# VH-VL binders against q58766, part 41

Target 1, 244 residues: q58766
Amino acid sequence: MIIMYAIGIGDNKEEVLKAYEKLKEEGIEVELIDNPKLLVDKLLDGEIDGAVRGSLSSSKVILYLRERIGKFYRASILKNPFTNGIFLLSPVGIDDISEDKNERIKDKIRIIEFASNFLKNYNIKAKVAVLSGGRLGDLGRNKVVDETIYEAEEIVEHFKGNVDIIHNGILIEEYLKDGYNIIIAVDGITGNLIFRCLGLICKIPGYGAVILSDKNVNFIDTSRNANWERYYNAIKFLIGGDFG
Short names: E, the ipSAE of ESMFold2; O, the ipSAE of OpenDDE; V2, 0.75 times the mean of E and O plus 0.25 times the DockQ between their complexes.

## First folded at step 17 (VH-VL; framework fv_dargistotug)

Design b2 (at its last look DockQ between E and O 0.82; V2 from the best seeds 0.00; counts 0 for: pae E 2.7 > 2)
Fold by ESMFold2, look of step 17:
Structure b2 (fold): chain C 244 residues (1-244), chain A 118 residues (1-118), chain B 106 residues (1-106)
Amino acid sequence: as target 1 above (244 residues)
Amino acid sequence: QVQLVQSGSELKKPGASVKVSCKASGYTFTDYGMNWVRQAPGQGLEWMGWINTRTGDPTYAQGFTGRFVFSLDTSVSTAYLQISSLKAEDTAVYYCARHYNWDAFDIWGQGTLVTVSS
Amino acid sequence: DIQLTQSPSFLSASVGDRVTITCRASQGISRYLAWYQQKPGKAPKLLIYAASTLQSGVPSRFSGSGSGTEFTLTISSLQPEDFATYYCQQLYSWPTFGGGTKVEIK
């Protein structure tokens, strides 16, 4: 039996083709698909076992995926620069969570649940840190910051002793030093900016963005303008994942 | 006040099944996870896994898949460990233990001795 | 998974002795280590959590220290009720226990 994966190919064809050739040399069957809807349809209909967006348009692929499976969230998989493990950063889609406070809290709770289950499938215990816009000692200085702090505290209280979860404010570097491996951003914009700084500017290694959903979609979102190694690594992760 | 009370000792033959209960009292059962720990005669403590008491989702340690099943009945604040197809090497004391905030297992049941002998 | 190595595996001591037990983790676990005491036929009893925080009701002769990969449980003046087996446990990842240290009467 042949297990089939796909990489979306649009712009940036040279880098996608380099990844394709390297995977072929390793005996890994990959289909190159230049149609956003076809990529999603083949994945969801079971014709392929996993897909990487590759260099196809994000808006076309992601919107159609949302149409097919409903609400989902995205999490970036990044190397922890302090512990040599990995962490999930979520949300990283700019529109992944609701604007309404109560619905946004529910979104973050779902993200925590889906991300924890994702790590469990790789035999990794979740350690969750919820970011806010300041430190606890900053309460009273800014209404927006205060709201993010209260929201984070409410999320932590929801899980109580069933999840290893904390909120100690904005201090992402301290969370990572202490081995927290699920980092919940304030919102999709904040999460996306953190990813761009860490992954794209500081070049910490990553494996793309996974789909967090109750549907278990075997899909990795990658930059349209990535180098071939990112497309290659995304496929390798879909096949078996390697966190060390 | 806060306590975990387990079902009594069991003597079983190889191939049988056993179901150990762990009833919580004095606290909100669904607020804290429940762990199962095995201790074979003369040996150390071995974490078997845990169950999320809010969702009912179990996690099993390596080596405890298949024959070991965690479950809950939240209406009576009780966690269960079922062991099927019992083997002689399953002879052990089985503990339930609550984890408070993943800092420690702060409350333990008294243990249930399961003896598997032909 | 994270392995915990306790040393010594056993020791003989007299009432009044200072006893030191070490626990070494196979990787950094920050402060996420607990210590338990177990007497024969009884469930383990929590002594120390978060490496150094004494559980309520535990005598002050017990203390814990360490972070990262090296941790120590100290009993400053051993009492007759302290003859037991002691286990460390990490909760940084999926919990694991050390192999135990049996403290026997000399």
Scores: ipSAE 0.521, ipTM 0.810, lowest interface PAE 2.7, mean pLDDT 91
Fold by OpenDDE, look of step 17:
Formats: C-alpha cells, sequence, structure tokens
Structure b2 (fold): chain C 244 residues (1-244), chain A 118 residues (1-118), chain B 106 residues (1-106)
C-alpha cells in the first residue's frame, strides 16, 4: 500500500511548492490540493493518509473539518528550548475554547485528555502544566488573575494523582525547564500569543498544530504565511513522528 | 491508614493464568493512578506499566504487552493484574504502587509472589 | 528508554558513616528522580522524590541532590536500620529503575 499525503495550496504558493519539491526529492509522495473541502474529504475518506492545511483558508478548512468530525481542539507542537523534547501548547486559537468559565474548564480538561493520548501514541509520557495569569503570590492582587489561578487549581484537582499535572502560576519557563510537555494556556488569546512569541519571534522549531479529538485524524494545521520549512516539517511529522 | 493490600501467593503451572488483586483503602481509589512493578528473585525492580484509575486506560511497558492485562473494579477500589500463558520466567513478586507527587510511587502493596513451575 | 546506572552496586559501611550513592541517567531527566529503600521480603519505600524532596516520615539523615543526569542519595550518619538495597527511579519518561545499591554492614 502506497502512503500518500497532501498539502493544501492557496496563497503563499511559493513556500508550499518549495516544501513540495523538497519532499519529492526525498521520495515522499505529496499531493497538492487547492480545494479546502477536497483536502478534508480525501483525508476522512481514506484516499490520503495525512494532510497539512498548508496555505488554504483556515476558516474554510477548519469549519468544514468541524462539520465532518465534530468538535475538536488544536495543539501547537513546539520544540522545547531547554530539552530535546517537544511540548504541546493549547489552546492556540481565540475561538478554540469557551469564554464561559465552566465550559472553559471542561474544554481544558478535554484538551489534556486528548493531548495525553496523543503523546502516548508516540510513546511519550504526558507531563501537564497549567498556566494561570500570575504568580501564586499574586493571589488577591487582581480579580481576573485570581480567577485564572482558581481555574487552574480546579483543573489540577480534577486529574489529581492520575496525571502528572502541575499548577505553579504563570512561570512557563520553569515548566519547560522541568520538561513538562503539555502546556495549557489560560485561553486561546494567551496561547496564541505564546506561540507567536516563541515560534515566530524566537524561531523555536515547530511542526504545526495537531488535531485533538476522540477521533484519530492525521491532520496538521499550519499558517497561511508559514515558510516552506514549516510545511515540510508538518509532513515529516505525519510520516513518522519526526521531532527533529 | 492509606494502604494497598494484594492477594496471596500463587503457584501455577506453565500455560495457566493468574489474576492478582490490589485493593486500596484509606483514600479515593480513582484519584490516583496505579502502577505494577515486577521483581524476579534476587533481581531489581521492573516497571510493567500503569492504569488510569479514572478512565481505565492502561499503558504497558515494553516486554509486558499481550499476556499482561491491567483492569479495575472501582466499586471495590481494586486493581487487577492478569497474566496468561504463564512461563517459568514470570516467577516473581508483583507489586502494585500508587502514583504520587511527580509520579513517584508513595504507597506500595505488600507484593504477590507468583511461582510458575512444572 | 532512559537507563539509570547506580554506583556502587555494593557498599560496605559502618554505623555512623556517611554514605553516598550515585545515579546517572542516560539523558537529562530534570528533577524527575526518586529514591527507594527496600529491605528483604518487603516492598520498596519511597525516600526522596523530585530529586531532593524528602518524603514525609523519612528521617532527615536522608537527602537527595542533583538534576539533569547526575543524582546522589546521601545518608549523613548510617543507622542500623539503614542497611538495605536502594534504588533510583526516573519518571521523566516511562518509569525505569536503577540496578540498585546494596548497603551492607562492614
Amino acid sequence: as target 1 above (244 residues)
Amino acid sequence: QVQLVQSGSELKKPGASVKVSCKASGYTFTDYGMNWVRQAPGQGLEWMGWINTRTGDPTYAQGFTGRFVFSLDTSVSTAYLQISSLKAEDTAVYYCARHYNWDAFDIWGQGTLVTVSS
Amino acid sequence: DIQLTQSPSFLSASVGDRVTITCRASQGISRYLAWYQQKPGKAPKLLIYAASTLQSGVPSRFSGSGSGTEFTLTISSLQPEDFATYYCQQLYSWPTFGGGTKVEIK
């Protein structure tokens, strides 16, 4: 059985094509698809084994994917700058989780569950760190920060001794130094900002955003404005879980 | 008060099956993951895997897939290890151990000796 | 898998001695290291977790140090009840144990 992958090609064609050519040189079969629905349909119908959004419209691809498989979450895969491992960052989209407190907590719990299973499939033990909006010592200084602290504590309490999970405030650098590989942001805005700072500014290696769901979907979400290396790395990840 | 109590020693023939139980008391069983550790006579400790006591999802270490099955009965706060198609090399003391801070094992069962001999 | 190498495998000491056991990891494991004590016919007992945090109820003569790939367990003044086998364990990845260090009476 021949394994086939696809990359979506919309705008930013030059970078997608560069990735395509590089993969082709390595003997990796990749189909370029310029239709959002076709990309998703081919993947879900089993015509291809994995898909990268590439430079296709996020709103179109993600919306249609949600229509086909139901609610799902996303986690950005980033290389840990302090270790040789990776970490998942979620949520990373402004609409990925609810603004309602109770629903948001449920969303984060589901993210942790799906992310843990995801890592397990790659023989990686999950270590979860939940971010809040301040240091633990900041409690009482700001009501908004306090809410994030309490929310994080509630999530940790939920998993308790079944998951290696920690809440130690906003200290993401300490989480990463200690090797935590699932980072739960306060919300999608915070997560997106973390991603942009680490991935786009600091140029930490990344592999796109994976789908977190009860369904196994070999789909990597990538930016429309990414360079060829991002698209290339996403395909390489799908092929063998290549974390560099 | 917090403790894990395992079932008694077992003597089995090759090819038979055994099921070891580990009953928790003094705490909420479903709040802490459960590990299984094997120790052959005169040898060191080997992690066999663990089971999520909330979800029931097991994870097996390399070398402990196939014949080894982790299961739960949450109604009686008990974890089980089943070994099928027993071999002589399965002779060992088997421990259950609870997850703790940083996933360390703070509470251990007393161990169950399983002897496989013809 | 991450391998842990303990040294020495055997150690002879007298009551009152300062004892140091080393555990080396094949790769960085941050502070995800635990130490256990096991006596013959008994289950292991947790002594130290997170590399240096003393488990509740464990005597203060026990201490752990290290991070990354090198770790040590120290018994400041060996007591008669301390003669046992000690194991290190990494929990950074799927758990693995060191080969053990048997502390015997000289």
Scores: ipSAE 0.644, ipTM 0.852, lowest interface PAE 0.9, mean pLDDT 94
ESMFold2 (binder alone), look of step 17: mean pLDDT 94; pTM 0.959

Design b3 (at its last fold request DockQ between E and O 0.83; V2 from the best seeds 0.83)
Fold by OpenDDE, fold request of step 22:
Structure b3 (fold): chain C 244 residues (1-244), chain A 118 residues (1-118), chain B 106 residues (1-106)
Amino acid sequence: as target 1 above (244 residues)
Amino acid sequence: QVQLVQSGSELKKPGASVKVSCKASGYTFTDYGMNWVRQAPGQGLEWMGWINTRTGDPTYAQGFTGRFVFSLDTSVSTAYLQISSLKAEDTAVYYCARHYNWEYFDYWGQGTLVTVSS
Amino acid sequence: DIQLTQSPSFLSASVGDRVTITCRASQGISRYLAWYQQKPGKAPKLLIYKASTLQSGVPSRFSGSGSGTEFTLTISSLQPEDFATYYCQQLYSWPTFGGGTKVEIK
């Protein structure tokens, strides 16, 4: 049995092809697929063992994947610049969690559960940090920030005493410095911005975004604007779960 | 007032099974994760794993997979450790210990001696 | 797994002595270190957590310090009841214990 993987190729073809060539040099053959639905179908039908979105349209691939497997979340895998370990950042999709407060809290709880289980599979202890919109001392300065603080506290309370979880405001640098490996953003917009700043601007190594679901789906979501290394790393992750 | 009370000493033959209980009192059982720690005679402490007391999800340390099973009965605030296919090397004192937010193990059971001998 | 190395393994001291035990981690663990005291036939007792926070009810002669990879437990003036085995524990990752330090009467 030959294990086969695929990378989606849309725009940004040069970077995808570069990743393809690098993998090939290492004896790793991957299929290039330029059709969003085909990529998903081949994966779910078992024709391939893993898929990377590559540079295909997110709106097309993610939407279709959602139609096929139902609700799921995404967590971006990034290298911690302080500890050299990895951390999961979620949510990172603008539509991944609800705008409704109660549903959003439920979504974040589910994300934490899935993400913790994900790390557990790699024998990594989950250390969860929940972000809010300001410092703890900022409470009372802004109603929107206050809401994020209360929401974060509610989430921490849910897991209190069992899961290694903390809320210390917006201090993501402190979270990462202390080795927290699951970062829960306030919402998908915030998470996406964090990813873009750290990953695309500061070029922190990453392995794409994994699917968090009750279904086992070997799909890695990647940015259409990523460099070849990110596509390469995504495939390497699928192959062996190697975090470097 | 917080107490963890474990079941009594066990003497077993190789290949047998044992189930150690740890009953909690004086606090809300589901508010604190429960850990199991092994200590062989004259040796140090070994973390075996833990169980989420709210979800019942167990996690086993390396070397404690397969024959070791963590379980709960939340209705009686009790955690269980079951060891199957016992070996002589399993002879040890087993402790249950609760943790809070993974900062410390503040309360421990008195320990249960399990002796495996032919 | 993160390895903790305690030193010394054995320590002989007299009542009134200042005792220092060191715990070294194989990698950075921030402040996620706890110290326990264990007497024969008894369960471990929590002394210090988060590297330097004294557990309620523990005598003030016990203190902890350190961060990252180097940690120290200090007993400012050893008392008769302090002769025991001491363990460090990290909870940065999956918990692990040091090998222990037995404090004996000189």
Scores: ipSAE 0.899, ipTM 0.950, lowest interface PAE 0.5, mean pLDDT 96
Fold by ESMFold2, fold request of step 22:
Structure b3 (fold): chain C 244 residues (1-244), chain A 118 residues (1-118), chain B 106 residues (1-106)
Amino acid sequence: as target 1 above (244 residues)
Amino acid sequence: QVQLVQSGSELKKPGASVKVSCKASGYTFTDYGMNWVRQAPGQGLEWMGWINTRTGDPTYAQGFTGRFVFSLDTSVSTAYLQISSLKAEDTAVYYCARHYNWEYFDYWGQGTLVTVSS
Amino acid sequence: DIQLTQSPSFLSASVGDRVTITCRASQGISRYLAWYQQKPGKAPKLLIYKASTLQSGVPSRFSGSGSGTEFTLTISSLQPEDFATYYCQQLYSWPTFGGGTKVEIK
């Protein structure tokens, strides 16, 4: 069998082509695909082993992917600034999880399960931190904060014992210092904002966003306006992802 | 009182199979992960992997992904280690040990000696 | 895999001595280290977890310290029942054990 990867090419062609040439120099075979549906179809039909959205339109690629595989979640892969590892931040799609409290808890449980299996495939033990809107000592002060705390505690109870999972409130920096590598945001909006602050403003290195689902989908979502190194790194991650 | 009681020692020939049991008592079985640890004669401790007692999903350490199978029977609070196609190198004491949130292995079974000789 | 190197591999000591065993990790593991005691023919017994927390029922002469990559187990006044092999274990990632330190009388 031929091991084959693809990068979507639309806008930002110069940067995608730079990544392509660098990968080619390293002996890595990559197909450039300018058709959103073709990129998704080739991946799901098994004609290619992995795909990066590249510079194709997110709305066209992601919409079609949802049509083909149904519900999925996204997790951003970021370098941990305090350790020699990575962490997954999820959800990062603003509409990835339900507004309904009970369905939102189920969504987060599925995210933890899929993210843990993702890390297991890279020989990484999951260490899960569930964020809320406050600290445990804040109970009773604000109804909205209380709801996020109760939700986090219910999720922890589901996994506690077997899984390395905690809720100690909103303190994302303390979780990262202690090597927690799955960070569950309160919702898609908070996850997206955290990603934008860490990845886009503070420029913490990242590898794109993976698809979390019950399907086996080897796909990295990337910005259409990224530099060539981001597209290059996304392919390198799909191949092996040796990040400790 | 937490206890992990393992099945008795086994003497086997190369190519045979063995199934070691680890019966838990004194706690809620599905609240703790179950690990298997190997110790060859005169050697140190080697983590073989674990099984999630809520889901039954096993994880095997590198080098234990072929002939080693972890399983559960939660109705009797028992974990199992099965080793197939036994080799002389499998001669060791096999321990079960529980964990909580990956902080410690606080209770261990007494160990099961498996001897493989031709 | 995170490798744990214990020092020394063997230690000869007298009753009443202060004993220190070192465990070095190949990368940072925060405080996620446990210490075990094993006597011949017996299962390991948990002594210390999270680097410095004493397990219930363990004598106060045992103590642990360290974080990151360097950890120590200390026995403040060695007793006859403390002659055993001691193992460190990291639980930061998929668990690994140190090679062991045998504490012998002499």
Scores: ipSAE 0.757, ipTM 0.896, lowest interface PAE 1.0, mean pLDDT 92
ESMFold2, look of step 17: ipSAE 0.734; ipTM 0.883
ESMFold2 (binder alone), look of step 17: mean pLDDT 93; pTM 0.939
OpenDDE, look of step 17: ipSAE 0.862; ipTM 0.931
ESMFold2, look of step 18: ipSAE 0.723; ipTM 0.883
ESMFold2 (binder alone), look of step 18: mean pLDDT 93; pTM 0.940
OpenDDE, look of step 18: ipSAE 0.875; ipTM 0.938
ESMFold2, look of step 19: ipSAE 0.712; ipTM 0.879
ESMFold2 (binder alone), look of step 19: mean pLDDT 93; pTM 0.944
OpenDDE, look of step 19: ipSAE 0.857; ipTM 0.929
ESMFold2, look of step 21: ipSAE 0.737; ipTM 0.891
ESMFold2 (binder alone), look of step 21: mean pLDDT 93; pTM 0.946
OpenDDE, look of step 21: ipSAE 0.853; ipTM 0.924
ESMFold2, fold request of step 22: ipSAE 0.736, 0.750; ipTM 0.890, 0.891
ESMFold2 (binder alone), fold request of step 22: mean pLDDT 93, 93, 93; pTM 0.944, 0.945, 0.944
OpenDDE, fold request of step 22: ipSAE 0.894, 0.888; ipTM 0.948, 0.946

Design b4 (at its last look DockQ between E and O 0.87; V2 from the best seeds 0.78)
Fold by ESMFold2, look of step 17:
Formats: C-alpha cells, sequence, structure tokens
Structure b4 (fold): chain C 244 residues (1-244), chain A 118 residues (1-118), chain B 106 residues (1-106)
C-alpha cells in the first residue's frame, strides 16, 4: 500500500510506542523503523509517504539524508501566537546557510522557494518576511546592521511582483501579527536563537522541523528524547495539518 | 502604458478544447504574476488561479485542477489558458489580470468569451 | 477558503447620493482587501487596495475603510458614470471575490 507513514524508533522506545498505539487506535497505520538508512531509503524510494525521525540518532539520519538528496535547509514549524495559523522559521540550523554574503543570499532565495512550495502543498499562500538586523530608521548607524538591511532589500527585489514578500527590518512581531508565514532569519544563528526563545522558553507550540529541498521529502525531524505527543503530532501534521 | 490584450471570442462544442491568449505590453512581463478569472453570464467573478511569470509554475484554485492549464511564452510576453473537454458550464468570459506582490489586480485584459454549445 | 459577503446585493440610488457598500470576511484578513468597479461588457477596474488606498486616477469621491473582517466602500456623491457593479476581493490568502453589489439608477 503506498499510503504509509513511518516513525523512527531508537533509545526512547516507550514514548515512541505510546505514540504508535495512539495512532493505531485512530486507524492510522505507521511502520516503526529502527534503522536510520532504512527509514530514509523507504521514504525516498516511495515505499512510505512520510516519515518522522522519532528517537533515531539525528546525526545518522540527517547525514544519510544529505548523502541521498544533497544540500537542504531546515525550517521550524511554529504556531503563530497572534493568529490560528502556522509559520515557517528558516534557517534554524546554525550551519544551514553560508557565512559568505553572496552565497548566503542564494541560500535564502532557495529557502524562500522551497518553503513556498511546502506551504502550497498544504494549500497555504506564502507570505514572506525577510528579517534584517535593525529597524529601517537605523540605517546609517552601524555598518553591519546596514549590510543586513541591504541584503534583505536585495532578496525582496529578487522576488517582488510574483511573490508576496516584504522587508520591514527586525520587526518580527509585526510580521506575525499581519499573517506572514515564512520568516527568513538573518542567518542560522539568529534563526536558532529565535526558535529557542519562542519554542523552548515561551513554549509556542511547534510541530517539528521540515526539510526544505527541491526533492519531494515528506519528513519531520523531532527530538530523540521527546514525549509521545511530539511524535504523534508530527505524524498528524504529515497526514494533514489543522490548517487548510 | 500597460496593456493586456486577449484573443477573440470562441464558439466551441462540448468535448472540444480552447486556448485563450493574453499578450502583455508596456511593462516587464516577468515582474508581475498573471491570474485567470472567470465570469459566467450574469454572474460574479471567480479566481481560477495564477502562473508565476518568472518560474512558469502554475497554481490552480480548488475546482480548476483538472481540465484547466496555464502556460507562458515569455519570448512574446504572453500567458495562455487552455481548457480541455469543454462543458456547457464552461461558457463564460475569461479574464487575465496581473498582480504585484498580491496587493491588487491592477490591469485586466478585455476578456475572452468562450461559448460552449451543441 | 475565505468567503466575502457583500451587502447589499442591489442598491437603487440617485445622482448625488452617498452610497455605502459593505464587505464582510469569514475570518480576519487584516487590511488586504481591494475594491473593483465593473461596467457591463467591460473588465473590472481597480478602485481601492489595502482597504483604503485609492488607486491612481480614481476620483476622490471613492473611499475605502475597515480592517479585520468588516470593510466599506463609500461613494460620497454618486455620479452618472458610477452606476456599475462593485466587487470586493481579499488577497490575504488565495484570492476570493465578494458576490457583487449592483448600483442602479432610481
Amino acid sequence: as target 1 above (244 residues)
Amino acid sequence: QVQLVQSGSELKKPGASVKVSCKASGYTFTDYGMNWVRQAPGQGLEWMGWINTRTGEPTYAQGFTGRFVFSLDTSVSTAYLQISSLKAEDTAVYYCARHYNWDYFDYWGQGTLVTVSS
Amino acid sequence: DIQLTQSPSFLSASVGDRVTITCRASQGISRYLAWYQQKPGKAPKLLIYKASTLQSGVPSRFSGSGSGTEFTLTISSLQPEDFATYYCQQLYSWPTFGGGTKVEIK
């Protein structure tokens, strides 16, 4: 049967099994896979329609996924605290994008393209906001801040017209209030810090991290030591989120 | 002087196909998204979807994912709507309309009447 | 999809009247609403976008207001050329149009 899902099972077996049993009670069949390569191979070969890393080792799963599909980016899926929607925050890995300015701009362009396609598959229109290191009124005060502002403007100019994309500086709260659902951080460090503050400190609900690539990879990354609800919710998101 | 000029009206029988063109002038074609909007006789406006003019990637509204195909020829700044397996219910005026940053549809073609009858 | 309900569907008015048309969204759309005028046999013409921004070349007797779920198009002093059908459109999500308001001569 082609409509199948899988969850990785490693050290945290009790919590993974609890999620498995809850899903089974709801008529949702998932395969438990204890081999990192097998999980990735079944997903990419089309034997399963979606996968959650579960409690398998991140280094083993992610490294093999990169071997099979090449470079990809990660986006955290977070509940918008001002609306009923979600937003994607990317990059969230500290090493997901280049330190070099020109390569970093290319990385962000790819992230926007892949994130927009991801949302389109859920029938969600992309609304993209590009962060910079300051408010627009800060221009001229600091060379590093100015560089981030000009970089954001260059990215917006690349997409303007066809895509709903803006840059209004560092004002992430305004973007989220106005329903922007793709938030592009200045770099991997800032994205990771935003995620840690919103998701880990303020406990904004999260649905895991998706893989952004030009491949059709229906995969959610989860913490190895998560509670069963995280694994359960990740599968439910892969099947169909609470969003149209 | 922005202008969208559509192909002329069409009279078709059920089961046939039609291809409506929308030729743009007076602006950089790939800087604006292109939309298709349907209006049945005496009825309101219905968004059918759009095509990204930079990438060529179409997006179809719900209800338009089968027999409707959007395409481009950027060398002549032209967007196309193709409707296959025409039904009587496809009788309508079809408009192209451009957008910028999804703020508005500021320029529209004059409309193409497609009539489907036996 | 986000439904837009226009009210009224029909409106009879005289030249010089103040005309008010409302558009209600099924969920919050911030300010991302546009208004169009359509005359018989013609394509729609953009009047207002982002709820209240007047398109270039549109007479100042047209104005828009609202945010969230309720929006209003106002024609302060109706002119003979304003007898038409008016549509609202949301662009917050995948676009949808209101059902239209036909403004007829009394």
Scores: ipSAE 0.657, ipTM 0.864, lowest interface PAE 1.6, mean pLDDT 91
Fold by OpenDDE, look of step 17:
Structure b4 (fold): chain C 244 residues (1-244), chain A 118 residues (1-118), chain B 106 residues (1-106)
Amino acid sequence: as target 1 above (244 residues)
Amino acid sequence: QVQLVQSGSELKKPGASVKVSCKASGYTFTDYGMNWVRQAPGQGLEWMGWINTRTGEPTYAQGFTGRFVFSLDTSVSTAYLQISSLKAEDTAVYYCARHYNWDYFDYWGQGTLVTVSS
Amino acid sequence: DIQLTQSPSFLSASVGDRVTITCRASQGISRYLAWYQQKPGKAPKLLIYKASTLQSGVPSRFSGSGSGTEFTLTISSLQPEDFATYYCQQLYSWPTFGGGTKVEIK
């Protein structure tokens, strides 16, 4: 049986095509799809084995995907600059988790569960680091920061001693140095900003954003303004993602 | 105060099944992950896998898939290891051990000797 | 999987001796290393975790050091009850144990 993958092509065609050609040079055939619904339908109907959003509209593809499979989360896959491993960053979208405190905590708990299971499928033990808005010593200095600290502590308390999980404030660099591979941002805005700084400015290698759900969906979310390498890496990950 | 008490020694024939129990006391059972470790006679320690005591989700190490099953009965704070289709090479002492946040295995059961012989 | 290599496999020493055991990891594991002591017919006993933190109730003559790929367990003055087998364990990834070091009486 022939395994087939697809990449969405909307705007930013030159970069998508460049990725396509590069993959072709390596003997990897990828279908280009310019219709958001078709991309999702072909994936979920089993006509293709994996899909990358490519440069198709996020609002259209993600919305339709949500309609078909229900609520899901996303986690950006980034290369750890200290350990040469990878880490998942979530949430990374402005509307990925609730603005309500209690619902947000539940969302983060679900993300951790799905992300842990995701890594397990690649034989990787989850090491979870929960970010707050300041150092632990900053408690009492700002009520907004305090809330993030308490929220992080509540999440850690939820998992108790079962999950390898830690909260040590805002010190993401320390988390990464110690090899934590699931980074939980304070919210989608914070996560997105972290992603943009590390991935787009510092150009840390990335593989797109995976779908975190109770359903197994081989879909990689990519930016519509990404370079060809991002699209290329996303397809390569789907083919045989190796994070060892 | 914290104790892990395992079931007694087992003598089985090849092809049979065995179920080892590990009863926890002195702490909240669901707050700590439970691991299983095998030690063949005169050999070192081998991590077999672990089970999330809160969710019941097991994770098996490579080489311990298929015939090995981790399970729980949280109502009696007990973890179980079941081995099916026993082989001679399964002869070993099996330990349960809890961990805290994956920092260490601080409490161990006394071990259960499983002997497989024709 | 991450492999841990202990050295030596066997060590003969006398009471009062300073004993050092080494554990090397196949890749960086930060400080996520633990040391255990096991006596015949008994379960392993935790001595050190996070490379250098002494477990409560463990004598101060035991100490751990190291980070990354090389770690050491030191017994400053060997006591009669210290003759046993020692194992290192990493918990950076899925747990693995070293091959063990048997400390015997000379």
Scores: ipSAE 0.844, ipTM 0.920, lowest interface PAE 0.6, mean pLDDT 95
ESMFold2 (binder alone), look of step 17: mean pLDDT 93; pTM 0.941

